# Designs tried in a protein design chat: VHH binders against EKC/KEOPS complex subunit cgi121 (cgi121). Part 27

Target 1, 174 residues: EKC/KEOPS complex subunit cgi121 (cgi121), of Schizosaccharomyces pombe (q9p7j3)
Amino acid sequence: MILPLFPETQVHVFVYENVSNCAAIHEQLISQNPIYDYAFLDAATILYKKQVYSAIIRALEDRRDEQMKTKTIHSEVILSLSPKTEISSAFRQFSMTKKSKNIVVVKIDSKLTEEEEFERLDKLVEGNRVEFSDEELQKLIDFKVLKKNYKLDPSTLENPLASILSSIALRGYS
Key: E = the ipSAE of ESMFold2; O = the ipSAE of OpenDDE; V2 = 0.75 times the mean of E and O plus 0.25 times the DockQ between their complexes.

## First folded at step 6 (VHH)

Design pb21 (from pa1 with S31R; framework vhh_7n9e_1)
Fold by ESMFold2-Fast, scan of step 6:
Structure pb21 (fold): chain B 174 residues (1-174), chain A 123 residues (1-123)
Amino acid sequence: as target 1 above (174 residues)
Amino acid sequence: DVQLVESGGGLVQAGGSLRLSCAASGFTFSRYAMYWGRQAPGKGREWVSGISWRGGSTAYASSVKGRFTISRDNAKNTLYLQMNNLKPEDTALYYCAAGLFPYSTDEADYDYWGQGTQVTVSS
């Protein structure tokens, strides 16, 4: 995907459902295996494509401005999904866990095409690829998790997009 | 009670400059990406420029790149467009728009719209 605000940055987003090896992937992430240099998100936390892209744009702005709070661009994407600035809280809220069943995977600065990344990820992820679309994401979301992560009340639950994007835009803004 | 009010348009000669302003009220300005669009006589709407929430990222249509500069002042809830080296083909109604998503050149992603300010560039 090409982002008009970052036209020279390669961005790929993948969605997997019914993943059976999340525990094994989690172990590789804890050991910082460079083969797993992606942002692995729990799909239970992602409702819209725009939610993911907004976090990516925020992370890319922070990298360009030398304002990153984390060590990698992929970690910065995870942080950027959170309405808070605390890194550990963001990871607990949005990162894949060993108990995750559906995941969203983000790759930034890939030297590979989308098709080549799919081939590579198919070797790492034991699950079914689905389209990165609002329709597919809405099948995987956990609204209880979403409500908790973004502190949504009944007035915002009918149209959470505005609240989610606002939270991403204003994280740590001062 | 959401309002976007453009100002600064007028008649200018080719090669001249104008600075447009867009005053926002009724919403949290710093949460919104801001955009400038234009509509020339007898033509559809054309995206001109966009700026992210804090002003860190900007994008421009190829027709204006290098001549126009978008900026914002979140403390004043105001968006600007500095237009230099104006050409007769820049003649249009210029309007600002607000959207929560800073990626988009698609007007369907714009949540709020101004009424516009007319810019006329004479040859």
Scores: ipSAE 0.250, ipTM 0.628, lowest interface PAE 4.1, mean pLDDT 88

Design pb22 (from pa1 with S31I; framework vhh_7n9e_1)
Fold by ESMFold2-Fast, scan of step 6:
Structure pb22 (fold): chain B 174 residues (1-174), chain A 123 residues (1-123)
Amino acid sequence: as target 1 above (174 residues)
Amino acid sequence: DVQLVESGGGLVQAGGSLRLSCAASGFTFSIYAMYWGRQAPGKGREWVSGISWRGGSTAYASSVKGRFTISRDNAKNTLYLQMNNLKPEDTALYYCAAGLFPYSTDEADYDYWGQGTQVTVSS
């Protein structure tokens, strides 16, 4: 997919449910295996497509402005989901863990076509690919995790989109 | 009370320039993406330009790219559109809009919009 603000940047987002090999994937990420150069997110933390795209746009703007706080664009996407600037906290809050069951995978600057990325990821991830849609994400979200990560109160929990987007926009702005 | 108030429209000859302003109040302007749209006589609404939250990124419709420049001043809660090399086909009501999502050309993502300011370009 192409974002209007970054028409030269290729962006792909994939969603997998019932993933059985998260521990193996996590080990590859820790060893920095270049085959796994993606942002691997725990789907329990993602409620909307707009949440993911907002973090991607924030990360791309920080890269353009030479203000990235992490070493890769994919790690910057993970950081950009967090309302706080602290890198290790962001990774604890949003990254896939050994115990994750459903994941969202982001690829930026792909040298492959979308179909080739699908084929590649389907070999790395032992799970069922589902559509990247608000409907599918709502089946995988953990509202207790979402509430904690964005500090949502009961008045905003029924429609948290504005609070989530505001939190992503305000990170480090104050 | 949320308000977006456009100003700076008027009559100008082809090849001329105009600078539009949109004054915002009642919301946290700096975290909203801002947009300029237009509606020509007898036509539907068209997206013209947008600027992301915090003023980092801009995009333009192909019909205005290279001639129009969008900018914002977050300290003044004001959005601008500098229009150069105006053509008769640019004649339209120009309105501004605001949305929390960092950038979208889908009007369903616009949370607020103004009533517009008329721009007329004579041949």
Scores: ipSAE 0.462, ipTM 0.728, lowest interface PAE 2.2, mean pLDDT 88

Design pb23 (from pa1 with A33T; framework vhh_7n9e_1)
Fold by ESMFold2-Fast, scan of step 6:
Structure pb23 (fold): chain B 174 residues (1-174), chain A 123 residues (1-123)
Amino acid sequence: as target 1 above (174 residues)
Amino acid sequence: DVQLVESGGGLVQAGGSLRLSCAASGFTFSSYTMYWGRQAPGKGREWVSGISWRGGSTAYASSVKGRFTISRDNAKNTLYLQMNNLKPEDTALYYCAAGLFPYSTDEADYDYWGQGTQVTVSS
């Protein structure tokens, strides 16, 4: 996708359900294997396409301003999903784990087409691709996890979009 | 009470300048991507310029690029549009809008809208 505020940046987002090799992927991420340079998110934490894109835009703005808190743009996307600036907490809350079943994968700065990235990811991820859509994400979300990560009360949980996007935007502001 | 109140419009000669302001209240201004749009008499809305949450990213429609500058002051909850080298074709009602989602120039992604301030550029 082309982002109007970052027109030179290529962005691809993929969703996989019923992934059987999360433990193997997690091991590669810990070893910092460059083949796995993607943001691997637990789909249990993602409810909206706009949630993912807002985190991407925040990360891209931090990179442009030389204010990234993490080593890569992909880890900065993971951090940017969190309402807080603590890196370890954000990774614990949003990154896929060896026990994850459904994942959202983000690639930034790809020189490859969407199909070429998908072909590469098919070699890395043993799962079923589904459409990156609010409808599909709604099937994979864990509302208990979402409530904890964004500190949602019962009054906001029925329609949490504004609260989630505000939390992402307000990170680092008084 | 969410409000966006534009000011600074008026009548100017072609080649002149105006500075528009948009005062925001009732929401967390620093969480919102801000946008200036315009609507000429008898025409649909046109996206003019957008600015990210902290002002680091700006974008402009081709028709105004190089002539208009968008900026914001989050401490004052205020959005600005500096308009230089105005043309009769810039005559329109200028309104500001606020949206939580900054990746689209689609008007549907903006949650709050001002009533607008009229800019008239005579030849």
Scores: ipSAE 0.144, ipTM 0.537, lowest interface PAE 5.7, mean pLDDT 86

Design pb24 (from pa1 with A33V; framework vhh_7n9e_1)
Fold by ESMFold2-Fast, scan of step 6:
Structure pb24 (fold): chain B 174 residues (1-174), chain A 123 residues (1-123)
Amino acid sequence: as target 1 above (174 residues)
Amino acid sequence: DVQLVESGGGLVQAGGSLRLSCAASGFTFSSYVMYWGRQAPGKGREWVSGISWRGGSTAYASSVKGRFTISRDNAKNTLYLQMNNLKPEDTALYYCAAGLFPYSTDEADYDYWGQGTQVTVSS
């Protein structure tokens, strides 16, 4: 996907369900294996395509402005999903864990095509790839997790999109 | 009560400049991506420019790139469009719009629209 605000940046987003090797992937992430240079998100935390793209754009904006708080653009995407600026909290809230079952994987600045990234990820992730769509994400979301991460009250649960996007946009501001 | 009120339009000669303003109220301005769109006589609305939540990222339609500059002041809840080297084909009603999704050039992703301010470029 090409972003009009960042036309030179290639973005690929993949969704996997029923992943059986999250513990192995988690160990590779802890060891900082460069083969795993992606943002690995727990699908339980993602409800909308717009949620992911908003976090990506926020991270790219922070990189452009030389205001990144983390070491890589992929870790900055994870941070950017959080309404708070605490890095450890954001990773605990949104990152894949060894017990995750469904994941969303983001790749930024790929030199590969989407198909080539898929072939590469298919060797790393033991699960079923599904379409990156609001319909598929809604099947994988945990609404209790979403409510906790974005502090949603009953009035915002009916249409949480605006609240989620505002939380991403206003992190570190008023 | 959401309001977007544009100002700064008028009549100008080709090669001239105008600065448009859009005053926003009734919503959290800094949480919205802001856009300028325009509607020329006999045409539908078209996207002109967009600016991210903080103003760090901007995008422009090819027809205005290099001539127009979009900016915002979140403390004043105001969006601006500096228009230089105006051409007769820039004649249109200019609208500001607010949207939640920073990727979109699609009018369907705009949540709020202003009434517009008329820009007429002679000759």
Scores: ipSAE 0.159, ipTM 0.548, lowest interface PAE 5.1, mean pLDDT 86

Design pb25 (from pa1 with A33G; framework vhh_7n9e_1; at its last look DockQ between E and O 0.85; V2 from the best seeds 0.00; counts 0 for: pae E 4.4 > 2)
Fold by ESMFold2, look of step 7:
Structure pb25 (fold): chain B 174 residues (1-174), chain A 123 residues (1-123)
Amino acid sequence: as target 1 above (174 residues)
Amino acid sequence: DVQLVESGGGLVQAGGSLRLSCAASGFTFSSYGMYWGRQAPGKGREWVSGISWRGGSTAYASSVKGRFTISRDNAKNTLYLQMNNLKPEDTALYYCAAGLFPYSTDEADYDYWGQGTQVTVSS
């Protein structure tokens, strides 16, 4: 897909449930294997499509402005999900870990169609692809984790979208 | 209370320029994506331009690209639309909107709407 704000940048987002090989994927990410050049997010931290797209937009803006704080655009997406500027906290809170069960996978600057990118990714991820939709994401979220990551109180937790998107928008300014 | 107030419209000759402003109050402006739209009499609403909350990313309808420039000043809580090389077909009521999603053409994603400022471009 192409986001209107970045018309020359093709982006794909995939969601997998019941992933059995997160430990193996994690080792490849640590080794900086270029075949694994994606953002691998823990789906337990992602409630909305807009959450992911807002982080993507912020990462792309920071790249354009030469303000990236991490080494790749995909790691910058992980940072951009966080309300805090500290890189290590963002990765701890949002990245896929060896213990993750469900993941959201982002590819930025893809030269492939969605189907072609999926065929590549499907060789790397041992799990079941589901639709990238708010309906599916809501089945995979851990609300206790979401509450901690975005400092949601009981009233905000009932309808957290505004608080989450504001946190992504205001990182470094709030 | 929340307000979005457009200004800077008026009557201008074809080829001329206008600068529209949208003054925001009553909410945290820097956390909102902003939108300019327009509506000519007898036509539907048309998206004109959008801008992310930091102002780093912009998008334009093809009919205005290269002639219009959207910008924002978050310190002044103000959105702008610089309109150059105006044509009679640019005649419309121009309005701004604010939404938490950083950029969207879906009107349902916008929380606050201005009443609009009239731009009339004569031959």
Scores: ipSAE 0.218, ipTM 0.578, lowest interface PAE 4.4, mean pLDDT 88
Fold by OpenDDE, look of step 7:
Structure pb25 (fold): chain B 174 residues (1-174), chain A 123 residues (1-123)
Amino acid sequence: as target 1 above (174 residues)
Amino acid sequence: DVQLVESGGGLVQAGGSLRLSCAASGFTFSSYGMYWGRQAPGKGREWVSGISWRGGSTAYASSVKGRFTISRDNAKNTLYLQMNNLKPEDTALYYCAAGLFPYSTDEADYDYWGQGTQVTVSS
């Protein structure tokens, strides 16, 4: 897809459940294998499509303004999900781990169609692709983790979207 | 209390210019994407333009692209719409809106709305 704010940049987002090889993927990421040039997120930390897209937009704006804090656009997406400025904290909070079972995968600057990108990614991920939707994300979320990551309280738990989006927007500016 | 108050509308001849303002209060302005929409007589609401929170990324409807410019001053909690080369078909009630999502053309994503300012372009 193309974001209207960034018409020259193509973005794809995929969701996989029951992934059996997260540990293997994680090793490739640590090794900085260029074939794995994606943002791999733990689906347990993602509740809304808007959460992901907000992070993507934040990362793209940071890149445009030459204000990226991380080395790659994909790592910047991970950072952009976090209310914290610390890169290590952001990765601990939102990045896929060896123990992850469900993941959200983001590709920035794709030169491929969504289908082509999927075919490429499907060779790397051993799991079941599901729709990138709030409905599917809601099935995969760990609310305990979500509450911790965004410091949600009882007053914000009924509608955590506002708190999440505010946190993303205000990171580094509060 | 949250408020969005539009101003700057009026009567202008075709080819003329107007600059609309939207003064925001009661919420953290810099955390919101801001939007302009319009409603012409006998027509539904139409998305006109949007601008993200801080980065200043902008988007426009095809009907106004190249003629309208959206901008914001977060220090003043104000959204602007510079409208140049106005056409009779631009006649509408122009309203500003705010949403926590940095960009959306779907009004369902907007959290706050202004009452609007009338723009009338005569031929």
Scores: ipSAE 0.846, ipTM 0.912, lowest interface PAE 0.6, mean pLDDT 95
Fold by ESMFold2-Fast, scan of step 6:
Structure pb25 (fold): chain B 174 residues (1-174), chain A 123 residues (1-123)
Amino acid sequence: as target 1 above (174 residues)
Amino acid sequence: DVQLVESGGGLVQAGGSLRLSCAASGFTFSSYGMYWGRQAPGKGREWVSGISWRGGSTAYASSVKGRFTISRDNAKNTLYLQMNNLKPEDTALYYCAAGLFPYSTDEADYDYWGQGTQVTVSS
């Protein structure tokens, strides 16, 4: 995808359902294996494409402005999904776990062609790749998790997109 | 209620400059990406420029890049468009829009729209 605010930045987002090797992937992430330099998100926490892209834009602005709180752009994407500035809580809220079933994977600044990235990631993830679309994400979301992460109440459920995107935009400024 | 009110339009000679303002009220301005669009007589709407939540990132249509500058002042809830070296083809109704997703070229991504301010560039 091309982001108009960052037209030179290569961004790929992949969605996998029914992933059987989340525990193995989690071990590689803890070991900081550079092959796994992606943002691995639990799909239970992601409702909209715009939610992911807003976090990406926030992370890219923080990187450009030398305001990143984490060591990598991919970790910064995970932090940027959170309405809070605490890194550990953001990872607990949004990162895939060894028990995850469905995941969203973000790659920024790939050194590979799109085709090579598709091939590599498909070998790392034992699951079914599905389209990155609002329709597909709505099949994988856990609304209880979403409500907890963004502190949604009955009034915000009428427009969860607005509440979610405002939380991402205002992190650290409100 | 939400309002976006544009001002600063008028008649100018080719090569001249104008500064447009868009005053926002009724929503948390700093949570919204902002956009300037235009519509020339007998033509469809065209995006001109966009700016992220705090003004850190901007984007421009090729036709205005290098001549126009978008900026915002979140303390004043105001969006600006500085237009330099104006051309007759810049003649249009200029309107601002607000969207929670920071800058998009898709009009469907914008939640609030102003009514516009007319800019006429004579040659």
Scores: ipSAE 0.481, ipTM 0.757, lowest interface PAE 2.3, mean pLDDT 89
ESMFold2 (binder alone), look of step 7: mean pLDDT 84; pTM 0.835

Design pb26 (from pa1 with A33S; framework vhh_7n9e_1)
Fold by ESMFold2-Fast, scan of step 6:
Structure pb26 (fold): chain B 174 residues (1-174), chain A 123 residues (1-123)
Amino acid sequence: as target 1 above (174 residues)
Amino acid sequence: DVQLVESGGGLVQAGGSLRLSCAASGFTFSSYSMYWGRQAPGKGREWVSGISWRGGSTAYASSVKGRFTISRDNAKNTLYLQMNNLKPEDTALYYCAAGLFPYSTDEADYDYWGQGTQVTVSS
């Protein structure tokens, strides 16, 4: 993916449904296995492509400005999804867990093509790849989780895009 | 009441400079990416430049890269476009737009639009 505001940065986003090995992946993430250097997100928390890209752009701006709060660009993406500044809270809200069934995987600064990264991830993730599209994400979202993570009220739940994107943009600056 | 009000257009000779301003009100300016677009006589709309939430990232159309500079002042809720080395082909109505998504150069991702300010560059 080419981001016009970061044209030199390689970005790949993958969506997997019906993942059966989330517990095994989670153990690898806890042990900090470098093979798993991706942002592994619970798809229950992601409603829009723009939500993911906004978090990526926020993380890339913080890296450029030497203002990252986490050790890696991938952990900074996870933090950037959260409307709060606390790292541990962001990871609890958005990271995949042992109980996750559908996941969104982000890779930044890959030296591999999208196709090569798919081949690599298909060996790590035991599930079905689907298109990274609003249509596919809407099949996997949990609106109860979304409401809690972004503190949405009934008036914003029917069209939450503006609220979600504003929360990402304003984190730490409100 | 969301408003975007452009100013600073006018007549200038080729090689000259103009600075456009876009004053924003009625929304949280700092949560929006801002864009400048233009429409020349007899042509469709063209994306000119974009800037992210706090001004950290900017992008430009190939036709203006190196000549135009986009900037913003979030304390003043104002977007700017510094236009240098103007050419007759830069003659157009210049409008600003606000979008929550900083990725897109697509006008379809704009949420709010201004009326525009006319820029005319004589040969």
Scores: ipSAE 0.203, ipTM 0.587, lowest interface PAE 4.8, mean pLDDT 87

Design pb27 (from pa1 with A33P; framework vhh_7n9e_1)
Fold by ESMFold2-Fast, scan of step 6:
Structure pb27 (fold): chain B 174 residues (1-174), chain A 123 residues (1-123)
Amino acid sequence: as target 1 above (174 residues)
Amino acid sequence: DVQLVESGGGLVQAGGSLRLSCAASGFTFSSYPMYWGRQAPGKGREWVSGISWRGGSTAYASSVKGRFTISRDNAKNTLYLQMNNLKPEDTALYYCAAGLFPYSTDEADYDYWGQGTQVTVSS
């Protein structure tokens, strides 16, 4: 099982490169189409699997404690990636945009298998599937975006993992 | 320099109790989920328990559920495992670890782990 800390919660993470229909997906997200109930992240902002899992665990803990600041668990995942508690800022920093090229998609509380979710997403996303791995994420990251989003010093850019995880875990405890 | 140092193991009779501690240094303890694992003589390592950053969420292997309690004190950078109603099959080297479980059975997914403290349950 993935995430033994939340054994009741089904989690799937998908990575797509060279996505051609981000503008169409963005319109569906703005209209709050329930078919698109996922966290759609810009892959330019994600460097590690642990970054995504840390945001998921933070969001699940906030849901358990009735401390969610957003309306859905998927929007809470997006917020949880941000070192700040400001919702609009977090969405601007981490959500996919109409101009995104590569995306990370998170599904929580699915009643479907990973294969069934992939089949569903393949109908929504016009792009190429890649493995959810640090190796693949490193091909898609934009280090200027990462540095800005986490306020990384030059000294931490060599190994930013600890700073990123601390930012996610300690958000709101300044 | 990252260190996880376990203590509190020893010899105890079946039905007894022990409290294990894990002192963490060299990393931001409060930003990591923490875990207890164990390795019985002649066997592979198995996950025992996990706890989230602030202690709001815990999980246990079915073999220890209801008998063991995991907790943490972030101000002291210390992880604990309260072990009650110990059984001979709980005899193992107990170690703490920091990291996420992207794959639930692979210790290679842990970022840091300690040397362990021996627990022996007789009878």
Scores: ipSAE 0.320, ipTM 0.640, lowest interface PAE 3.8, mean pLDDT 86

Design pb29 (from pa1 with S52N; framework vhh_7n9e_1)
Fold by ESMFold2-Fast, scan of step 6:
Structure pb29 (fold): chain B 174 residues (1-174), chain A 123 residues (1-123)
Amino acid sequence: as target 1 above (174 residues)
Amino acid sequence: DVQLVESGGGLVQAGGSLRLSCAASGFTFSSYAMYWGRQAPGKGREWVSGINWRGGSTAYASSVKGRFTISRDNAKNTLYLQMNNLKPEDTALYYCAAGLFPYSTDEADYDYWGQGTQVTVSS
């Protein structure tokens, strides 16, 4: 995928359900194994493709403007999903955990094609790949988690897209 | 209800400048990405520029990059397009649009549209 604002930046997004090795992946992320240089998100927190793309755009804007708050572009994507500016809170809210079952994986600045990243990830992730689509994401979302992460009330739950995207875009405004 | 009202168009000589404005009302302006598009006589719509919710990021069509500058003032619910070094090929009806996804060139992502303001650039 090419973003109009960042035409030189390669972006790949993959979705896996029924992942059995989240604990092993989490250990590799903690050890900073470069093979696992991706943003690993808990799919329970992601409702829309546009939610993920908005966080990617925000992270790329912050990198361009030399305003990143985290060490890597992938960790900046995780931070950018959060309506709060606190890094550890964002990771607790959106990052995969040892107990995650379904995950969304983001790769930015890949030197590999989408197919090559796919082959690599299929070896690292013990789960079933599904299409990155709003329909598939809606099967994996946990609405209680979504409501808590974005402070949604009953009226915004009827159409949460605007509230979610505004939270991502306006994070840290004060 | 929801309104987007463009102004600032007119007749200008090649090499000249114009500043377009788009006044928004009836929705939470700061929650929407904003866009400028144009339609030349006898042609389809062309995406021109887009701006994020706070104005921190912008995108431009290759045909206008370096000549046009998009900006916004969320306190005034107003979108702007500063057009410099205008060419006869820039002659078109210019309209603004609002959508939730920033930098989209897909018109299906636009929720609200203005009626447009005519820009005519003479040789």
Scores: ipSAE 0.006, ipTM 0.321, lowest interface PAE 10.1, mean pLDDT 85

Design pb3 (from pa1 with T28P; framework vhh_7n9e_1)
Fold by ESMFold2-Fast, scan of step 6:
Structure pb3 (fold): chain B 174 residues (1-174), chain A 123 residues (1-123)
Amino acid sequence: as target 1 above (174 residues)
Amino acid sequence: DVQLVESGGGLVQAGGSLRLSCAASGFPFSSYAMYWGRQAPGKGREWVSGISWRGGSTAYASSVKGRFTISRDNAKNTLYLQMNNLKPEDTALYYCAAGLFPYSTDEADYDYWGQGTQVTVSS
């Protein structure tokens, strides 16, 4: 997808359900294998397409301004999902773990076409690819995790979009 | 209550300049993307420019690129549009809008709207 505020930046987002090899992927991320240079998110934490895109925009702004707190644009996306500025907390809250079952994968500045990234990721991820849509994300979300990550109360939990987007926009600034 | 109040419009000769302001109140301004749109007499609405939460990212319609500059001052809860080298075809009602989603040109994603300020450019 092309973002109007960053028209030169190519963005691809993929969703996989019933992933059986998260432990193997996690080992590749720890070893910093460049083949795995993506943001691997736990789908239990993602409710809306707009949530992911808002985090991407925050990460791209930080990169443009030379204010990234992490080493890669992909880790900066993970940090940008968090309502807090602490890096290790953000990764615990949003990153894929060895125990994850469903994942959201973000690629920024791909040298490959979207179709070529699909072919590549399908070889790395042992799971079923589904559409990146609010409908599919809502099947994979864990509302207890979402509530904890964004500090949602019962009044906001039924329609949390505004609270989530506001948290991404405001947190880290005072 | 929420308010967006535009000011700075007026009559100007072609080639002239105007600076529009949009004063915001009643919502957390710094968490909202801000937009300028316009509507010329007898025409539909046209998106003019957008700016992200912190003012770091801006976008412009092709018709105004290089001539208009959008900016914001979050400490003053104010959005600006500096319009240079104005043309008769820039004549329109200019309004500001606020939305939580920063790159949307879909009006359904805009949460708040101003009433607008009239800009008239004579040849």
Scores: ipSAE 0.300, ipTM 0.648, lowest interface PAE 3.6, mean pLDDT 88

